VH-VL binders against b7kms5. Designs and how they scored, part 161

Target 1, 80 residues: b7kms5
Amino acid sequence: DTFETVRNTIRIESEVDESLRQLCHEERITKETWLEAAYLYLCEKPEELAQVIQLAQERLSQRKAIADYKRAKTMQERFL
Below, E stands for the ipSAE of ESMFold2; O stands for the ipSAE of OpenDDE; V2 stands for 0.75 times the mean of E and O plus 0.25 times the DockQ between their complexes.

## First folded at step 9 (VH-VL)

Design g9a (framework fv_miptenalimab; at its last look DockQ between E and O 0.02; V2 from the best seeds 0.00; counts 0 for: pae E 15.0 > 2, placed apart)
Fold by OpenDDE, look of step 9:
Structure g9a (fold): chain C 80 residues (1-80), chain A 128 residues (1-128), chain B 107 residues (1-107)
Amino acid sequence: as target 1 above (80 residues)
Amino acid sequence: QVTLVESGGGVVQPGRSLRLSCAFSGFSLSTSGVGVGWIRQAPGKGLEWVALIYWDDDKRYNPALKSRFTISRDNSKNTLYLQMNSLRAEDTAVYFCAHRGYKFSLDSGTWSSYFDYWGQGTTVTVSS
Amino acid sequence: DIQMTQSPSFLSASVGDRVSITCRASQGISSYLAWYQQKPGKAPKLLIYAASTLQSGVPDRFSGSGSGTDFTLTISSLQPEDFATYYCQQLNSWPLTFGQGTKLEIK
């Protein structure tokens, strides 16, 4: 009935965030409850969970790559 | 798939100006990490780097051409431009538009870059 | 500026031959070296980047080696479609510079 919530700072890619926000608005839910529900659903679906994890790893890799590139660019420019 | 198509080439007299365009698809120049540039090739000669523009609008120029050439973009049109002023006979060349890719090597711990996609080029002829 | 010098400028070979093209940088460029192939009337095509990494879709008969100042592009067994002009490019320092090219012709 009652539960304790934990505050999280979640940074979402802008296009994904916009789409998700629109979906949540249309379905009268929140991004928080969407994430909770999605996770709980996937916990019961090991194959789907594995797919989501793979996708999440790819997206994380992209974020890191972009960050590294920006750093590399800055560093390279400094030593040129 | 990435596609680049150059246009705007032609025959011009020395001292005149010309603006080249490069319409691209398959990527966005607003995407972090993306770069796109111009490379030219005089008839029967090798490749010469002209300019490059990054996703963050940072620009790099061949020092020999910086005073006369300007690279710019219109993200809404997915188009790259090269404004060429005070054209000279030695500017006669095929001008290629190319996408700049990059890759991080875990082994070396360094980033490498390259031009992985090229247009077919547009020909600029400067003659009296 | 970094000067890139390719050798040889012209190379004649036969189908099936093992051929090597060298590229020397006037100063150290680490592994920031790319190789391109260009056929007449066509745009250059990326073959190798990071000195030794094969671009996706490029046949594995192509290979690159070297670091620092001396680099080599090798074609293990020349095919008819490999006759073209090849360029090296350094991406270590501004301005970006290319080698003068190596034209690989059929013997």
Scores: ipSAE 0.016, ipTM 0.738, lowest interface PAE 6.4, mean pLDDT 90
Fold by ESMFold2, look of step 9:
Structure g9a (fold): chain C 80 residues (1-80), chain A 128 residues (1-128), chain B 107 residues (1-107)
Amino acid sequence: as target 1 above (80 residues)
Amino acid sequence: QVTLVESGGGVVQPGRSLRLSCAFSGFSLSTSGVGVGWIRQAPGKGLEWVALIYWDDDKRYNPALKSRFTISRDNSKNTLYLQMNSLRAEDTAVYFCAHRGYKFSLDSGTWSSYFDYWGQGTTVTVSS
Amino acid sequence: DIQMTQSPSFLSASVGDRVSITCRASQGISSYLAWYQQKPGKAPKLLIYAASTLQSGVPDRFSGSGSGTDFTLTISSLQPEDFATYYCQQLNSWPLTFGQGTKLEIK
């Protein structure tokens, strides 16, 4: 038997990615198998999944605030 | 606020049975990752782990005690139980109920669980 | 069973001193180790988990180190409230086991 797979591109904050790569190296697993296992595990644990979703929302909000700052900086430079 | 309150201790004769209760609040044992357990401390002695039950009803026992002790729960009452049978003098101790929750450590990059909240204990004395 | 051996069993020190308590596991336990403080007549209190991570609300004068089999709890400047009995516990393997305790007393 075979599993059908899909290729994708994701963007991860560099220090989180470095930590994840180290974990995967030490445990002799791949990043993709870790992601699949983590998602499948959380699907069976609704309260833990909710906590992860809340953290993800907080991280997205932080990224939005940084993007808003950069946009404001660019506009400031145009209106000198 | 997490609280745990033990009850059901007392003086009993050897060979008898006793059931301890732990009423808790501030968490639910139906929450994924949560465990609660019993730890005991004989007079003037150190700590000894007794038993643990997880949210998915997975149970673990100290092998020296598992033939005589049974952990159980009633989620509708937020209560943990320890049934102790065939009691012996060496079972004399303070029995603590403790919450075991998962914690992440960035230092080690690992998830594990630790006894982070404890009740104040109930005393069991097995004496003739 | 994994045996946890603490050293010393008793320690006498003065307020302001730096003290260290060691805990040795009979087998490797990675970093799955906790430290607890217990005062007479009270329940234990979690100080450190994962060998080195402070529990919320624990003063930063407490620190933990080690991995594998040898672990250390350090108090950098003793306060009057730190005189207590300290226990390590391994959480790597069943059954869960504690060290025998270290009683820290005022000199």
Scores: ipSAE 0.000, ipTM 0.622, lowest interface PAE 15.0, mean pLDDT 85
ESMFold2 (binder alone), look of step 9: mean pLDDT 92; pTM 0.946

Design g9b (framework fv_miptenalimab; at its last look DockQ between E and O 0.03; V2 from the best seeds 0.00; counts 0 for: pae E 15.3 > 2, placed apart)
Fold by OpenDDE, look of step 9:
Structure g9b (fold): chain C 80 residues (1-80), chain A 128 residues (1-128), chain B 107 residues (1-107)
Amino acid sequence: as target 1 above (80 residues)
Amino acid sequence: QVTLVESGGGVVQPGRSLRLSCAFSGFSLSTRGVGVGWIRQAPGKGLEWVALIYWDDDKRYNPALKSRFTISRDNSKNTLYLQMNSLRAEDTAVYFCAHRGYTFSLDSGTWSSYFDYWGQGTTVTVSS
Amino acid sequence: DIQMTQSPSFLSASVGDRVSITCRASQGISSYLAWYQQKPGKAPKLLIYAASTLQSGVPDRFSGSGSGTDFTLTISSLQPEDFATYYCQQLNSYPLTFGQGTKLEIK
């Protein structure tokens, strides 16, 4: 069997990241292996996957709202 | 269910002040990303954006109105306000408060915003 | 400021007609464009956002297209309840601005 890893830049909300970090420490795993395991688990659970996707979409919308605010603020400052 | 209800409209003389209120439910202005704004409509005319306030209390104004109008909020009351000073005849309008929503489309790879919920408006008449 | 120009300002049509309203931005606004419907004595109602995404609950006879500076709202088969005034709005930059409106009247 071949095991090859790919580097990814993942930005996580600070409170979620801290909670996840603590969990991984207690369980002697890594955030990477947690994500891998979680995805593989959800691939076998279509209903749960749909729920996670919905939640992820909501969180993404919030990120985009914040980005909109920052962009609007930056543009406002350009005219001051 | 999101609802917005404006109040405080009336008849005032030029130069006077008036404060409008917008009581809302179904959302919180403390929620990250949420925005609420005022849009007005003069009789028989189109829509004009007045001001907007974000969840973090940051504010945006129509440049033409910034010197006279102030938007504010009271989160404990779920109420939006518009303080209008030095009122003029051209300020005569129905004033709407509206919730600003956001979304991201995975298909297009773009985000967008819109005013998805509106109150029924409160009428302000400035006349001698 | 970004000026939004709608065409036409007035439009007469009959039930069953296919009608189109255009909105032009004075500068590029990507897809940050929304369409609203307003009936007399009522608040505006969101129809389309992101230039082409139909708001939930809006009939699919409404559609939006365009990007950059030129946008179009289309009603494939006009219904009696569709006679109203329509507004476009850019949400690309502040100050937020609306088109002057298009009043759709029954012929």
Scores: ipSAE 0.031, ipTM 0.755, lowest interface PAE 3.0, mean pLDDT 92
Fold by ESMFold2, look of step 9:
Structure g9b (fold): chain C 80 residues (1-80), chain A 128 residues (1-128), chain B 107 residues (1-107)
Amino acid sequence: as target 1 above (80 residues)
Amino acid sequence: QVTLVESGGGVVQPGRSLRLSCAFSGFSLSTRGVGVGWIRQAPGKGLEWVALIYWDDDKRYNPALKSRFTISRDNSKNTLYLQMNSLRAEDTAVYFCAHRGYTFSLDSGTWSSYFDYWGQGTTVTVSS
Amino acid sequence: DIQMTQSPSFLSASVGDRVSITCRASQGISSYLAWYQQKPGKAPKLLIYAASTLQSGVPDRFSGSGSGTDFTLTISSLQPEDFATYYCQQLNSYPLTFGQGTKLEIK
């Protein structure tokens, strides 16, 4: 398989980013490979995926109600 | 769901050997990240970690016990073993078998592991 | 080796009281700390992992805090069933050491 990549930008809470950077550094992986692995793993764990989605919804509500982000995410799901 | 049952304890003389068994169910030692280990507790004393074995056969020992104790497993029988040689009076304890997994905690923002399921223990008494 | 020191060794309190038990590591362990409850003749039971995360099925009157070297287990309103010995354990470095225990007695 050829691994085609796309460039994406994301914004992460600073404390979460620090922890994630430390994890990736210690395990000698990158943020992008971690994201890919985490998503692929969760796709095989429907119950865990549901919990992650619920937490993501709670965090989105807390930080801001952003219609453009939510719309962009929905658009990605329809085209990916 | 997850169960661990220890056996093989008893009364033995100093210098003798004893093998403990832990029959478990509700998980597999072939599952990535899974570990099973031994923790002991002398009468009236606190908890002391003894040894741990992981899904990939990586083994870790309390350095004070490593020369005399050996952890092993038989995945086909879902059984963990502790071989204890050259037993001493200070080895008198209840020996617990415990399951260990890994998880990420959003509260602390880090990976951690912990002994989440324990057996009820088997008693070893080393007496002259 | 990382030494874990609990305080106090013995604690007496009444039903409804708020109590705290501390655990100090001899060197930094980040948040790799667990708390266990053990009743006489029974196996330990996991209460808190990752310093502050409550194990499933544990009442929310239990909470954990701290990072680095100083950690606290708090019980916000003691119940009769909370009479037990409590242990902390670091899981940062081998050997995986426990504190010496804190016996909580309900007056």
Scores: ipSAE 0.000, ipTM 0.619, lowest interface PAE 15.3, mean pLDDT 84
ESMFold2 (binder alone), look of step 9: mean pLDDT 91; pTM 0.941

Design g9c (framework fv_miptenalimab; at its last look DockQ between E and O 0.89; V2 from the best seeds 0.00; counts 0 for: pae E 4.0 > 2)
Fold by ESMFold2, look of step 9:
Structure g9c (fold): chain C 80 residues (1-80), chain A 128 residues (1-128), chain B 107 residues (1-107)
Amino acid sequence: as target 1 above (80 residues)
Amino acid sequence: QVTLVESGGGVVQPGRSLRLSCAFSGFSLSTRGVGVGWIRQAPGKGLEWVALIYWDDDKRYNPALKSRFTISRDNSKNTLYLQMNSLRAEDTAVYFCAHRGYTFSLDSGTWSSYFDYWGQGTTVTVSS
Amino acid sequence: DIQMTQSPSFLSASVGDRVSITCRASQGISSYLAWYQQKPGKAPKLLIYAASTLQSGVPDRFSGSGSGTDFTLTISSLQPEDFATYYCQQLNSWPLTFGQGTKLEIK
């Protein structure tokens, strides 16, 4: 049927990307269709979507904490 | 109009089994997005979630009950079931059947879930 | 499990009063919260979902607010039919859990 699409770029942690790439290859699907299917599936089960959102929030916080730690360590090394 | 009617409650001895039924109309369990569940209320106490079944037969249970309770359905009869085994005094309660609604909320920007239609309940008494 | 704690457990008020009932989650639940009203001998009735969205057919004297861990149900002008027990429920994490209830009585 008629689809309107948009182009996006995303950054994914390398070990997660490799696992997803292998899954998509084995199942003969694309990352794009997998992402669309996953989201549409979860919309019909909001309780499960809530759990995924919570995990996504935790991963976002972890990424920010790691970035802050590396920045602080670099500053400390420059003042020794 | 959505209706749910529970049956199969009664007085039963500890250790026995009982199967509750929920006859419903106004929706189909085979429709994508539909869910139905069981919630119970012990005498003088609050509400406790028991189980939920999704349209695709995916099932979720209260972990304290899942070893003894099984949710199931018969779409041809528009009926939801709760099989309760190894009953204990603490299982004494009114058991409600409820339809799970869901929608996107523009105000919160999220998909949300809720129990929008409830039956009148059926009473289970586990007594020696 | 996410524990839902309602306050107060009992509330005495007069017709016409503005009342508020709070619900606190032991962990963040975003806006995945519903409020129910239950009268003696009857099934619960959905009032509010998504923390703040009023269910169809519910009078607009009912309102909900909050996100994260702290939530409030408010009745702006109490009517005789509003004396009941009120429950919050989180729908963020399994198992789904309810608050212990708040019984609203006539003073």
Scores: ipSAE 0.366, ipTM 0.839, lowest interface PAE 3.2, mean pLDDT 90
Fold by OpenDDE, look of step 11:
Structure g9c (fold): chain C 80 residues (1-80), chain A 128 residues (1-128), chain B 107 residues (1-107)
Amino acid sequence: as target 1 above (80 residues)
Amino acid sequence: QVTLVESGGGVVQPGRSLRLSCAFSGFSLSTRGVGVGWIRQAPGKGLEWVALIYWDDDKRYNPALKSRFTISRDNSKNTLYLQMNSLRAEDTAVYFCAHRGYTFSLDSGTWSSYFDYWGQGTTVTVSS
Amino acid sequence: DIQMTQSPSFLSASVGDRVSITCRASQGISSYLAWYQQKPGKAPKLLIYAASTLQSGVPDRFSGSGSGTDFTLTISSLQPEDFATYYCQQLNSWPLTFGQGTKLEIK
């Protein structure tokens, strides 16, 4: 075990990030170690991992929909 | 080598209870990541998943059977159990216990589970 | 529940034949699909997991393909010991469910 880390830039929905931040603070862990631990836990339960993946796909779709709406609105404001 | 041996099957009247046992070796249900489940097969029919128990005692059930069946374990005995209550004719089947394995598949790019080791099954017959 | 539908339910073939069995899921299950072989009076045997990964010890004449809703088990050259019933299983969602089985018989 080398504990070599890789830097990642992630954007998390504000409400989710806030509650996760509070949780990590109370439990004296970091969002990073929480993410690592959660992933490793789910890897041991692929049946549950599949559920999380489905949820993640839904959330991604929602993000895309919101992004598309914002782009459309911006265009309308520019040309009207 | 992984082995699973079911026992406790027999002939029972409707409404009665029966407890099946699965003695296993070659692995421990206290080992992180391990899972063991029950799968049954009615005579001349296909396979039906019954229940699964994880190393952390987390349990999953077939919703159709959850109210009557209970999966449990005794780690000291390396034994899996299936408590079956209020038995019905449609519960007649060979009951298999099976080891649930998991691994990362490079081909699919994801973690996957499977039942890689099975016992030979124990027969439960529910009849008047 | 996710329904798994296999086709055909019965298949007659000869030794040396290339055979394919299809499994369709009622909804997307990604690659969380396993194939099992069962011979009369015996327990099922794992053949393929993760849709396409061959279980250790299984002959490479067996292969699995597919993702999402449609999956295929292929036996490139049927051997005498391959005549059996085959089942697909989804492990994407609770409850875990199996296909109804495909019985592969000697022609």
Scores: ipSAE 0.762, ipTM 0.925, lowest interface PAE 0.5, mean pLDDT 95
Fold by ESMFold2-Fast, scan of step 10:
Structure g9c (fold): chain C 80 residues (1-80), chain A 128 residues (1-128), chain B 107 residues (1-107)
Amino acid sequence: as target 1 above (80 residues)
Amino acid sequence: QVTLVESGGGVVQPGRSLRLSCAFSGFSLSTRGVGVGWIRQAPGKGLEWVALIYWDDDKRYNPALKSRFTISRDNSKNTLYLQMNSLRAEDTAVYFCAHRGYTFSLDSGTWSSYFDYWGQGTTVTVSS
Amino acid sequence: DIQMTQSPSFLSASVGDRVSITCRASQGISSYLAWYQQKPGKAPKLLIYAASTLQSGVPDRFSGSGSGTDFTLTISSLQPEDFATYYCQQLNSWPLTFGQGTKLEIK
């Protein structure tokens, strides 16, 4: 009758983290319980879950593009 | 055990309003995860999704119908409603209410939804 | 909106035949696809959800496959009770949309 938990380390955008921290403070919840509740809620609305997955895919693509740009710029500045 | 029964259809003149009802049993719309929707079918045509309401009163509409149609519920009566305003000839159809289920599919590794129980439909005819 | 296109719109077959109906989405919908069977004057009946998962009580001669944009419903050995209209539906994006239907008729 107790939840078994796992420890996860995640890296998210600073602005998103700031907004989520404010929400958690105002609502008197924790980031981990918000994450659990958000995922479970979306599983009960697969139509909405599909939209969130699409947004996640878009954000992942943006992160990859930014990382690729930063790598290219660093190499250019090192050797040119 | 799960049943849905539509009523309230009939012949109505263009420009008027009509309210459809869907009496259901075997589930409660107050139960977390439950959803119920309206799907219509014009004579000899295919299926068209109208609206969906979730247990938390979150509502989704076909954008083509949102300005004229309103989905609502009365949990005390186990009844779903569709308020149809400014009716047009093209609204002539059989209107079905359907329970929206969801589950995790092991085959695809996906959380998915579907309409698993349907009512018999109620016919709306918009004409003079 | 995501357009769902079924092919063929009309299919004639004989009892015992293996038949396949295809459904194409105008955008990727992963596996968020359901198949329904509708007999004249009756409500639709769920056959398959998540593209390939058979609904309880549906005969195992029915199967679904595909992901992304291209999907197929197959009936391995057609029975008399299978002559009906079949619809695919995407449940990936709002608004929910159905294919135009495939009418399966006896030859």
Scores: ipSAE 0.621, ipTM 0.885, lowest interface PAE 1.3, mean pLDDT 92
ESMFold2 (binder alone), look of step 9: mean pLDDT 91; pTM 0.937
OpenDDE, look of step 9: ipSAE 0.752; ipTM 0.920
ESMFold2, look of step 11: ipSAE 0.312; ipTM 0.830
ESMFold2 (binder alone), look of step 11: mean pLDDT 91; pTM 0.937

Design g9d (framework fv_miptenalimab; at its last look DockQ between E and O 0.92; V2 from the best seeds 0.00; counts 0 for: pae E 3.1 > 2)
Fold by ESMFold2, look of step 9:
Structure g9d (fold): chain C 80 residues (1-80), chain A 124 residues (1-124), chain B 107 residues (1-107)
Amino acid sequence: as target 1 above (80 residues)
Amino acid sequence: QVTLVESGGGVVQPGRSLRLSCAFSGFSLSTRGVGVGWIRQAPGKGLEWVALIYWDDDKRYNPALKSRFTISRDNSKNTLYLQMNSLRAEDTAVYFCAHRTYSFGSWSSYFDYWGQGTTVTVSS
Amino acid sequence: DIQMTQSPSFLSASVGDRVSITCRASQGISSYLAWYQQKPGKAPKLLIYAASTLQSGVPDRFSGSGSGTDFTLTISSLQPEDFATYYCQQLNSWPLTFGQGTKLEIK
């Protein structure tokens, strides 16, 4: 139909973002074209997509564990 | 029409080598998302995945076979190869090649077209 | 490696029966599972991919269900041409692995 785009914001860990930004600069591409290409490529290799999803789940779990620790410590420290 | 035809099977003694060929038509292994795999079936037994080659020449192997088997291709001839070294009696099987594709909407792959197989017999 | 276990290994049934074959994965595989039919002396034929999507040209008496670790292939009204061996295959993780097969025989 039409070439439409959607504007999104993404929060990325700073060291990962710096590495990705440098890669895109050196290859003369943009982060959004890299994201689109990476997703489309992985869809062509679903077996590899499944491995990326597994890694993403592990990273999500780590982020949640850090967030839970910080909340628990903050709550306990209010009684000091 | 997608077709795959295996050849190069035969009777061979343990320790020897054999190269199987898979001649295909109706698709190109250069097409993005396409792959071809080797699957084998020992007499009276189930199916065992051997190897897969992708359109970009990326390769995956059954780890039990990786040290002895090599998948390769010649795109100019629409032909896939399986080099099998140091053959053992347990490698006796019908070897199928199969077209591999994917579904974008379901994020899955599958083997939708198969050849009829070529028989490898390893015996002394 | 992800082990795929089919149940039963052998099934005896009559024309017209509803039959079900199960496939259990040793780890979660989402919906990345295919079902194949193989008749004696022939290559396997794809029936279902993505756990539940019917391949073009496959009769709608075949259906697939499940996700995660437990999957089922169902034949709603068994026909004479359905007597064959059935295999599941996971395509979630390397190495790709098949179930041991379920042989469906005439009772």
Scores: ipSAE 0.387, ipTM 0.836, lowest interface PAE 2.9, mean pLDDT 91
Fold by OpenDDE, look of step 9:
Structure g9d (fold): chain C 80 residues (1-80), chain A 124 residues (1-124), chain B 107 residues (1-107)
Amino acid sequence: as target 1 above (80 residues)
Amino acid sequence: QVTLVESGGGVVQPGRSLRLSCAFSGFSLSTRGVGVGWIRQAPGKGLEWVALIYWDDDKRYNPALKSRFTISRDNSKNTLYLQMNSLRAEDTAVYFCAHRTYSFGSWSSYFDYWGQGTTVTVSS
Amino acid sequence: DIQMTQSPSFLSASVGDRVSITCRASQGISSYLAWYQQKPGKAPKLLIYAASTLQSGVPDRFSGSGSGTDFTLTISSLQPEDFATYYCQQLNSWPLTFGQGTKLEIK
């Protein structure tokens, strides 16, 4: 089998990214291979995957709230 | 062909201990993604999940039973165990062992093969 | 814990009938639901997993639908061997939980 990779850009919260970066460095892996491995591991434990999905949904909601706030603030500044 | 055969059931007095065994074939609990669990059914009642053990020896328990029940395995014997301590009348049930697997495409797990069960009766 | 509530608890039907059994979760469980069939003195048999995927070897007269909190098991044309008790199970959260069961009996 051959591996074909797909290039993509992901944005990670700065503190989480730094922690993950440090972990990957210490363990001599990459964020990419960590993500791949984590996903595959969780696919094998869907009961646990469900927990991660819930957490991810919560984090997404937080991101949206922050984005909405920033957008509102920017609009306010433009009209003042 | 996957098969599971439970044994070790019997009649015991309250407070005693009992160890159930589940001999399985057609799969290995060392295979990544495989799990095996215990599910019990009181007489005339529904199904109750007891415990699950994964291929990597990770274990999950019904919180109501965790303090008294222990799930374990012997891969060399292809055998699953359930150590039951401090047995109570309400533990009276048929105990099934079941093969747990997952579907990569559907991100779901399920119990696809079940043994015929072994009966545990707790009475004074 | 997630409570799974089946309805009805008892269902009488005739051979050839279309029957539906519902299962409601106390909270969202996505599609992490399985359906089992159990006959007296026998072990449960897996029918459906992932809410709607038919287990290999199960007749296609069985089907599952739903997501979130409401799920349905349907038998399009009831056969004599289908009279049994049916259970739903959620596999979204610990502890895993089952519905109380639906006994399908002959009218």
Scores: ipSAE 0.674, ipTM 0.901, lowest interface PAE 0.7, mean pLDDT 95
Fold by ESMFold2-Fast, scan of step 10:
Structure g9d (fold): chain C 80 residues (1-80), chain A 124 residues (1-124), chain B 107 residues (1-107)
Amino acid sequence: as target 1 above (80 residues)
Amino acid sequence: QVTLVESGGGVVQPGRSLRLSCAFSGFSLSTRGVGVGWIRQAPGKGLEWVALIYWDDDKRYNPALKSRFTISRDNSKNTLYLQMNSLRAEDTAVYFCAHRTYSFGSWSSYFDYWGQGTTVTVSS
Amino acid sequence: DIQMTQSPSFLSASVGDRVSITCRASQGISSYLAWYQQKPGKAPKLLIYAASTLQSGVPDRFSGSGSGTDFTLTISSLQPEDFATYYCQQLNSWPLTFGQGTKLEIK
């Protein structure tokens, strides 16, 4: 039988999670199946997948910048 | 076996319109992941991408050509079209249609089969 | 638009030689790059996709390498049928763009 699954735990922005939760509720689907479908669809359009990867890289950079700022602030407070 | 055959080229005066056809076999443009593109080549010059249509009718154009060119299809006839309006001397080229597919494992797309091309000459 | 620049534009070589053609993207394109071979009066033929994956039916003397902005097409031992024009193409960003081509001629 198919539908062998792997368990994953991910952390996403709360605003994004709320929006996705509302979409899934309105469309009567689950987050798991939406994630699966979105990835599979983008794999069928690699040109579009490349654009999504670029957005993901931008979002990752934003998270790193925030983390770096917090570390710098802590360092300054610790060694002032 | 995948085959693509372009037709409809010829000599046309500047400002006129021309419609190219690409008859294909060995695949269906309704198959998920399939697309067909138009690529042109001016005499003695390199390749220039014109337009792409996906299986779901999503269309992408070279921005330099978008206002004058329209890509369309008739799935029942296994035929792709390129409507070219307001033709200019710089549109003189061989026009190829090419099958576009993807590789799931490598997250990439590519043009694997090409037609022999049809020649468009825009001359005053 | 992403500019694709090939080097050299013209290359003279002899049968049996190892030759390399370079393709440089004006910005990062990961591995979204294909290589095509075109003979005079003929349509282009796909050689390599995803920067390094050899298309079925293409001789293994052809290989591709690179990622990001710098890519290389290598022919390990030139055969008479390999004298042609070679093009790289990026499929990372719209519009899709090709290099200007590298013409491989008999020395």
Scores: ipSAE 0.633, ipTM 0.888, lowest interface PAE 1.1, mean pLDDT 93
ESMFold2 (binder alone), look of step 9: mean pLDDT 91; pTM 0.940
ESMFold2, look of step 11: ipSAE 0.359; ipTM 0.832
ESMFold2 (binder alone), look of step 11: mean pLDDT 91; pTM 0.939
OpenDDE, look of step 11: ipSAE 0.646; ipTM 0.893

